# VH-VL binders against RecQ-mediated genome instability protein 1 (rmi1), part 33

Target 1, 235 residues: RecQ-mediated genome instability protein 1 (rmi1), of Schizosaccharomyces pombe (q10160)
Amino acid sequence: MNQTTTLSTELTELGVRVQNRWLQSLLDYLAKKHSTGANTTPQLVMQYLVASDIRESTTSEGAAPYIVSEQHNVRIENTMLLQIVRVREIGISIVNQLEYLNDLEELKKLKGQKVIRLVHDESGDEEQNDDDGLTEAQDAVQKGSELKKMCRLILEDSNGQRFWGLERKPIKGIQLSTKLGTKLLVKNVLVRRGVLMLDPNNTTILGGSIEEWDKDYFPKRLIEELKGELSKTKA
Below, E stands for the ipSAE of ESMFold2; O stands for the ipSAE of OpenDDE; V2 stands for 0.75 times the mean of E and O plus 0.25 times the DockQ between their complexes.

## First folded at step 18 (VH-VL; framework fv_mosunetuzumab)

Design c2 (from b4 with light chain Q27K S99D; at its last look DockQ between E and O 0.53; V2 from the best seeds 0.63)
Fold by ESMFold2, look of step 18:
Structure c2 (fold): chain C 235 residues (1-235), chain A 122 residues (1-122), chain B 112 residues (1-112)
Amino acid sequence: as target 1 above (235 residues)
Amino acid sequence: EVQLVQSGAEVKKPGASVKVSCKASGYTFTGYYIHWVRQAPGQGLEWIGWINPNRGGTKYNEKFKGRATLTADTSTSTAYLELSSLRSEDTAVYYCARGLYWSSGYFWFDYWGQGTLVTVSS
Amino acid sequence: DIVMTQSPDSLAVSLGERATINCKSSKSVLYSSNNKNYLAWYQQKPGQPPKLLIYWASERESGVPDRFSGSGSGTDFTLTISSLQAEDVAVYYCQQYYDTYTFGQGTKVEIK
């Protein structure tokens, strides 16, 4: 059996149905770079796949089996490969989210966001105070943690169908800073009133991004989008 | 072996249009982007745009929007650049080039056509 | 648009000597998510199309001699020819592919 057929079969066992033309173009590149065509593993291919646009790289067999927005109280038992188009925090006010994001913008470099999560602030006068939404936003920035309560996602399948996903329980790795185009495997998901009910048991985060969507997006363009949404609500 | 073979030189008058072809062989045509780049005599390289032969999507350098049209015919593995409303400053060698496909980002050009000289003069 | 500026515009180097070409971008071409610099180098001889030498700022394309090396990150990049050969007489272009495509104006390398 040829290498593309073998790899496609192995990738299908991982929940991913690749387009042959995409896989062949990747293998041609890898053969030139590493002379590793015979050594290419499904795990290596997955690393490249998560950086792809699944509308180009995968087949409709991993897409939603019907028009999701028209469904109520059905369960999609098969595994779907989806990519995140947008993330919105719906359990925290837009004003508090903007405060959080503006504070991050003042730090100048998004590259420093990773080091912020590792830095301890020992400057602490301890006094027990009441918590509120503004306190949580300031705490998140100071600690370098994510501002998170409940996210709603815009998801896209390999056919370009877009639909909502609602986080029923917190899923680690889903927050405002999640890269646009992040790949998810979703299995045995309940659909209610056209919305996928997501939780840690039915959702696996594969990672990745779509460069054109994510490049220069967080936090600057997110701030602009949220301001626009707030303005429309007030008008 | 990958090859991009372009149509022959053209001589055009100002205001006319030109259509340059780029025939691909030795690889899966729909698995790669085709880019167009031009080079005026004694000048550097200027990117015109790309076409995705699989979905027909295009992107143009803003300088060429409204004048350049990129198309592809998957049945003949051929890409086309049409440039309209020609001016003397459009005199250049026009290249097609292959770009990688397997990622969502932009990539370098690994194979180039031999070039097509388009001369615009009265 | 990301402007790519090369220096010098021309360079004369004795056979066997080192040639150094600089390229500066108006915006960082380092994508922090994958830690890659979206920068390529091309060689173009008279009457020929450009030929790819270097991608990802420092990765040599297959078949390119190891005397060609690329370095730099962010906005400042360098192509080095460690020992100039007669066949290396050409114009060299840097290219960014971070956001669409732009090329430097070129650097002509000649034998001194």
Scores: ipSAE 0.591, ipTM 0.796, lowest interface PAE 2.0, mean pLDDT 87
Fold by OpenDDE, look of step 18:
Structure c2 (fold): chain C 235 residues (1-235), chain A 122 residues (1-122), chain B 112 residues (1-112)
Amino acid sequence: as target 1 above (235 residues)
Amino acid sequence: EVQLVQSGAEVKKPGASVKVSCKASGYTFTGYYIHWVRQAPGQGLEWIGWINPNRGGTKYNEKFKGRATLTADTSTSTAYLELSSLRSEDTAVYYCARGLYWSSGYFWFDYWGQGTLVTVSS
Amino acid sequence: DIVMTQSPDSLAVSLGERATINCKSSKSVLYSSNNKNYLAWYQQKPGQPPKLLIYWASERESGVPDRFSGSGSGTDFTLTISSLQAEDVAVYYCQQYYDTYTFGQGTKVEIK
């Protein structure tokens, strides 16, 4: 069996139907790296897959079987591979969200300034392990998880169809800081009024991101979007 | 062997349009992006845009938006750059280059065409 | 747009000696999610297209001699030729591909 066929089969078992051309291109790249080409595993391929645009990397077999926005009280039985286009927290006021995000931005600036100061102060004083700053940032991200109530998602399938997803119950890993382009496996999901009803039983996070969407988005661009939404609500 | 072969040199008048071709071989044409880069005489490199031959998706440098049109013919494995409203400043060697896209984001250019000289003169 | 600035503009080095070219970006080209620097180096000889040397700031393209190496992170990068050969006479360009594509102005390497 051709390595491509074997990997494709294994990935299908994981719920991912990869395009052969994409997989071949990836394998060609990995072969050039000498060390990894001979030992390409499904897990390694998955790392690249979750970083890909699923419209380019996966087949329509993992897409929604029909126009989701036109469906009501229908259960989609097939497993869908989806990517997150946008995340909104709808259980917390926009004002409270902005306060949180502004605090995060300020913390990042302070950390950046500390790094610049450390580079310029050639003075020999003690390498206090700046591990504390990374820990604080991680703590801030954790605090963000505590603020989570209910998220609304814009999701996209391999065909480029976009539709809404609503958390019925909190899903671990879905929050304001969730990277855009994060991949989800959704199975046996109920559609109500064109919206996917998401919960921990029907939604699995694969992870990853789309770089073009994710770069410089959090928190700066998100803040701008939320401010825009706030202004529209006041009008 | 991966090869990108471009069309021959062009001489155009100001206000005219030019269309440069890039024929790809030695690989799956729809498995990679085609980028276009130009280089004025004695100057550096300037990115124009890319095309995904698989879907026909394109991205342009803002500087060239509205004047540059990228197309691809999958049946002949050929990419095209059309540049309209030519000016003297558009005199340059134009290159096509292959770019990876197996992941999202931007990638480097691993193979290049030989270049096409476009001269814009009154 | 991210501006790439190379230094020096020209460099004359004796055969067998080390050549060092610097490249600075106006913005960091390090992506925090994968910890990769979106930076490449190209070699261009007269009358030829650019040739890829280095990608991800430090990974050497297949077929590129070991004497070529890339280093750096964030905004500051370096291309090093450990022992300059006659065939290395060329213009070298750094390129960022973090946000669209921009090139340095080039560094001409000559034999002293």
Scores: ipSAE 0.733, ipTM 0.883, lowest interface PAE 0.8, mean pLDDT 90
ESMFold2 (binder alone), look of step 18: mean pLDDT 93; pTM 0.945

Design c3 (from b4 with heavy chain F107Y; at its last look DockQ between E and O 0.56; V2 from the best seeds 0.00; counts 0 for: pae E 2.002 > 2)
Fold by ESMFold2, look of step 18:
Structure c3 (fold): chain C 235 residues (1-235), chain A 122 residues (1-122), chain B 112 residues (1-112)
Amino acid sequence: as target 1 above (235 residues)
Amino acid sequence: EVQLVQSGAEVKKPGASVKVSCKASGYTFTGYYIHWVRQAPGQGLEWIGWINPNRGGTKYNEKFKGRATLTADTSTSTAYLELSSLRSEDTAVYYCARGLYWSSGYYWFDYWGQGTLVTVSS
Amino acid sequence: DIVMTQSPDSLAVSLGERATINCKSSQSVLYSSNNKNYLAWYQQKPGQPPKLLIYWASERESGVPDRFSGSGSGTDFTLTISSLQAEDVAVYYCQQYYSTYTFGQGTKVEIK
């Protein structure tokens, strides 16, 4: 009978204040699958929650307490639950980012059509790579790593307010490939000129996505968005 | 049990508007989307749009954008489809259907109303 | 729009025999992030609204008999009725919900 109260308490311990109507709808669905909801754990609910739109699934207690864009030198002490609307790399040129993304698309196309491999020559001399002349993009693709220096985020709270977040220190898991709608817990964050100053100490990545935003986004639609942004800088 | 009960059949002239109701019971109305689907005589199914009764958000099939208006009244647990500028090809059975609330994506329809025949004739 | 094409348009099958309905989408409805196919099947008997049978391409809705099964992935999907019963005479529709909603044109199943 008190399953929603128990789950809500446990989810609050994980940093999330769930909307009761959302939780009930999920429990109704899960009951069809299990003939009962008695085995529903907070961990299972969290899997669905991070895949949700927090405007529907969570309460305003996790939202920003004021209009963030109008603030300077204030600290938000409470824990906010936020979802990522967009990610942009601002420490690397758009041209290099486009090169990186296009190279990833070409690599994916080649793997889908044929396997590319290198065979060591019995001549006894092997050169794996030449660091001279590689761009940041080429180096990242060759190494199989993310292209990353410093990201700026568009974030959204449970009330639908959108605002900027800026990495002051790299946060592992935030990069161009980060899924749209990824959930973050942000606590005790400084706001400067309307921007949340993010770092690994004040930001916890919960994961997830918003399917409508993220489907077929990375890298193809990101490429198109960046091309549009580059065209504007030519003006 | 979950039930969606729609308003009765309607006969309209071309150029008029129609408003079909869908009264929900047996579940928390604001916890689910309401979808609208139509079926012309002897034809298949065509999605019109959805409404989120809790927030009032809507999404429309582009074919109906500008002519279809979806609303909901949470005090009566009733969703409405209004279709304007009716044409003879709008003659169809109009269904409401329930969709999942807890999701951020598109999902199937688990319960359907009985349908409302709208006939557009002179 | 993702176009859904069913085959055949109609199908006559003897009682107790297998009925197979195919559905093909113009684009993949497999979402790589969760590895699920966004495909449902509905049954519609004369004078009735559609009834959900299958979602996620292969999962049966509660109360749907075991003789109904769904299979396939990406763009090609199949609804199978392993042993046709008299009450299975209906029109069957596939539906994608990957990007908004579109339905196949329907397959009428009759007893031969």
Scores: ipSAE 0.628, ipTM 0.823, lowest interface PAE 2.0, mean pLDDT 88
Fold by OpenDDE, look of step 18:
Structure c3 (fold): chain C 235 residues (1-235), chain A 122 residues (1-122), chain B 112 residues (1-112)
Amino acid sequence: as target 1 above (235 residues)
Amino acid sequence: EVQLVQSGAEVKKPGASVKVSCKASGYTFTGYYIHWVRQAPGQGLEWIGWINPNRGGTKYNEKFKGRATLTADTSTSTAYLELSSLRSEDTAVYYCARGLYWSSGYYWFDYWGQGTLVTVSS
Amino acid sequence: DIVMTQSPDSLAVSLGERATINCKSSQSVLYSSNNKNYLAWYQQKPGQPPKLLIYWASERESGVPDRFSGSGSGTDFTLTISSLQAEDVAVYYCQQYYSTYTFGQGTKVEIK
């Protein structure tokens, strides 16, 4: 069996149906990079897959079987591979969200300034203190998880169809700081009024991102979007 | 072997259009992006845009938006750059280059065409 | 747009000696999610297209001699030729591909 076919089969068992052309291109790259192209595992391929645009890397077999927005009280039985286009927290006021995000932005600026100062101070003092700032930033991101109540998502399938997803129950890893382009496996999901009803039983996070969407989005662009939404609500 | 073969040199008048071709071989044409880069005589490199031959998606440098048109023919594995409203400043060697396309984002250019000289003169 | 600035503009080095070219970006080209630097180095000989040497700031393209190496992170990068050969006479360009594509102005390497 050709390495491509074997890997494709294994990935299908994981609920991911890859395009052969994409997989071959990846394998060619890996063979060039690593003299031992023979050691490509499904897990390694998955790392690249979650970083890909699923419209390019996966087949339509993992897409929605129909126009989701036109469906009501229908259960989609097939496993869908989806990517997150947008995340909104709808259980917390926009004002409170903005306060949180502004605080995060300020913390990032302070850290950036410290790094620049450390590069310019040629003075040899081994100040061990650099580890504490990274931990604080991580803690701030963790605190963001405590603010989570209910998220609304814009999701996209491999065909480029976009539709809404709503958390019925909190899903771990879905929050304002979730990277755009994060991949989800959704199985046996109920559609109500064109919206996917998402919960921990029908939704699995694979991870990853789309670089073009994720770069410089959080928190700066998100803040701008939320401000825009706030202004529209006041009008 | 991966090869990108470009069309021959062109001489155009100001205000005219030029269309440069890039024929790809030695790989799956739809598995990679085609980028276009130009180089004025004695100058550096300037990125024009890319095309995804699989879906026909394109991205342009803002400087060339509205004047540059990228197309691809999958049946012949050929990419095209058309540049309209030519000016003397558009005199340059134009290169096509292959870009990787296995994940999202931007990637480097691993193979290049031989270049096409476009001369814009009155 | 991210501006790439190379230094020096020209470099004359004796055969067998080390050549060092610097490249600075106006913004960081390090992506925090994968910890990769979106920087490449190209070699261009007269009358030829550019040739890829280095990608991800430090990974050498297949077929590129070991004497070529890339280093750096964030905004400051270096291409090093450990022992300059006659065939290394060329213009070298750095390129960022973090946000769109921009090139340095080039560094001409000559034999002294």
Scores: ipSAE 0.658, ipTM 0.848, lowest interface PAE 1.1, mean pLDDT 90
ESMFold2 (binder alone), look of step 18: mean pLDDT 93; pTM 0.946

Design c4 (from c1 with light chain Q27K S99D; at its last look DockQ between E and O 0.39; V2 from the best seeds 0.00; counts 0 for: pae E 2.2 > 2)
Fold by OpenDDE, look of step 18:
Structure c4 (fold): chain C 235 residues (1-235), chain A 122 residues (1-122), chain B 112 residues (1-112)
Amino acid sequence: as target 1 above (235 residues)
Amino acid sequence: EVQLVQSGAEVKKPGASVKVSCKASGYTFTGYYIHWVRQAPGQGLEWIGWINPNRGGTKYNEKFKGRATLTADTSTSTAYLELSSLRSEDTAVYYCARGLYWSSSGYWFDYWGQGTLVTVSS
Amino acid sequence: DIVMTQSPDSLAVSLGERATINCKSSKSVLYSSNNKNYLAWYQQKPGQPPKLLIYWASERESGVPDRFSGSGSGTDFTLTISSLQAEDVAVYYCQQYYDTYTFGQGTKVEIK
């Protein structure tokens, strides 16, 4: 069996149906990078897959079987591979969200300035790898999970169909700081009035991002979007 | 072997249009972006845009929006750059290049065409 | 647009000596999610298209000699030729592909 076929089969078992052309291109790259191209694992491929646009990397077999927005009280039985286009918190006021995000932005600026100052102070003291500051910022972003109540998602399948997903129950890893382009496996999901009803039993987070969507988005662009939404609500 | 072969040199008048071709071989044409880059005589490199041959998606440098049109023919594995409303400043060697993409943003250019000289003169 | 600035504009180095080219970006080209620098280096000889040397700031393209190396992160990058050879006479360009695509102005490397 050709390495491509074997990997494709293994990935299918993981719920991901990869396009052969995408997989072959990736394998060609990995063969050049690693003298031992023979050791490509499904797990390694998955790392690249979750960073890809699923419209380019996966087949329509993992897409929604019909127009989701036209469905009501229908259960989709097949497993779908989806990517997050947008995340909104709908259980917290926009004002409170903006306050939180502004505080995060200020903290990032302060940390960036400290790093620049440390590089310019020629004083010979020991580079204590302040790895602690990056961990604190990551912890602060994780503490943002405490503000989570209920998220509404814009989701996209491999065919480019976009539809709404609503959390019925909190899903760990779905929050305002969730990277755009994060991949989800959704199975046996109920559709109500064109919206996927998401919960921990029917939704698995694979992770990843789409670089074009995620770069420089959080928190700056998100703040701008929320401000725009707030202005429309007042009008 | 991966090859990008471009069309021959062109001489055009101001206000005219030019269409340059880039024929790809030695790889799956729909698995990579085609980028276009130009270089004026004695100058640096300027990115024009890319096309995804798989879906026909394109992205342009804002400087060339409205004047540059990128197309691809999957049946012949050929990409095209059309540049309209030519000016003397458009005199340059135009290159096609293969761009890697595993994500939507695209990456570096690993193979290049030989270049096509386009001369715009009155 | 991210502006790429190389230094120096020209460099004359003796055969067998080290050549160092710097490249600075106006914005960081480090993506925090994968911790990769979206930076490439190209070599261009007269009458030829550019040739890829380095990608991800420090990874060598296949077939590129070991004397070529890339280093740096964020906004400051360096291409090093450890021992300059006669065949290395060329113009070198840095490129960012973090946000669209932009090139440095080029550095001409000559033999002293």
Scores: ipSAE 0.683, ipTM 0.857, lowest interface PAE 1.2, mean pLDDT 90
Fold by ESMFold2, look of step 18:
Structure c4 (fold): chain C 235 residues (1-235), chain A 122 residues (1-122), chain B 112 residues (1-112)
Amino acid sequence: as target 1 above (235 residues)
Amino acid sequence: EVQLVQSGAEVKKPGASVKVSCKASGYTFTGYYIHWVRQAPGQGLEWIGWINPNRGGTKYNEKFKGRATLTADTSTSTAYLELSSLRSEDTAVYYCARGLYWSSSGYWFDYWGQGTLVTVSS
Amino acid sequence: DIVMTQSPDSLAVSLGERATINCKSSKSVLYSSNNKNYLAWYQQKPGQPPKLLIYWASERESGVPDRFSGSGSGTDFTLTISSLQAEDVAVYYCQQYYDTYTFGQGTKVEIK
């Protein structure tokens, strides 16, 4: 088998249906960069693929099988490859979210970091310390944790269809700071009122981003978007 | 061998339009972006826009929006720049250049056409 | 738009000596998610299209001689020709591809 057929087969075993046109353009670049005779691995291709727009890099076999917004109480058994267009926290007020993001920007200036590194902390001990009188937002910043309760996502498949996803249970790695264009594998997901019901059992985070969407987005453009949403609800 | 071969020089009057072609060979045309860049005599380089031949998407430098139109014909592996309402300041060499497809935005320009001189003379 | 400013506008260097060209962007072109600088360098000889020399600020394109090197990060970048040769007489352009595509005004390199 030729290199593209072998790689496509191995990527399909990982749940990804790569577009041959995209793969060939990547292989041409890698061959020009490395004149060593070493073969490109599927792991290396995945690094570039998660940084891509899946509308260009993957085939429709990984897309939603129908118009999701028209469905209720159906289950999509097949594995879909999706990319995150937007993340919204819907269990915490917009005002508190804005406070969190502004506090995060102040901390970023002090540390010279672009974003706060997530503290590894298992979700399950939700006891808030009331001794210091901090708001939920201030407490999250001081603990170095994400401000998180329940996210709603805008998701996109390889055909460019966009639809809602709602966390039924917290999925580690989905929060306000999640990079736009993050790739997900979603399997055996229930659709209710046109919305994918997501949980850790049906959702795998592959990572990545789409740089045009994500560059300079978090937190500045998110702050602007949330202010706009707050203004519409205050009319 | 990757090649971008452009159409010949044009002489136009102010207010006219010009259409420059860029014929690609030696690679899969729909697997790369095509950028257009111009260079006025004795001046630097100015990006005009790009087209994604696979999806037909375009992006333009705001300076040229409304006057520049980028198209592609996948059956002939040819990209086109049409620039309307020509002015003397549009006198330049116009280049097509190839951008990387595997990225989401096309990055640097690895191969360039030979250039097409467009002269706008009143 | 991200404005790219080169210095000097022209540079005369003796054969075999070092040529140094600076490029400054009005905004950082370092993308934090991949830790790459979205900066390229091109060489243009009279009557020819530009030719790619360097991408990702410091990575040399295939076929480009070892005497060409790129360095810098964020907003400040440098192209260095370690030992200038006669065939290096050209105009050199930096270009950012972080947000759209803009070029520096060019630096003409001549033999002294």
Scores: ipSAE 0.597, ipTM 0.806, lowest interface PAE 2.2, mean pLDDT 88
ESMFold2 (binder alone), look of step 18: mean pLDDT 92; pTM 0.945

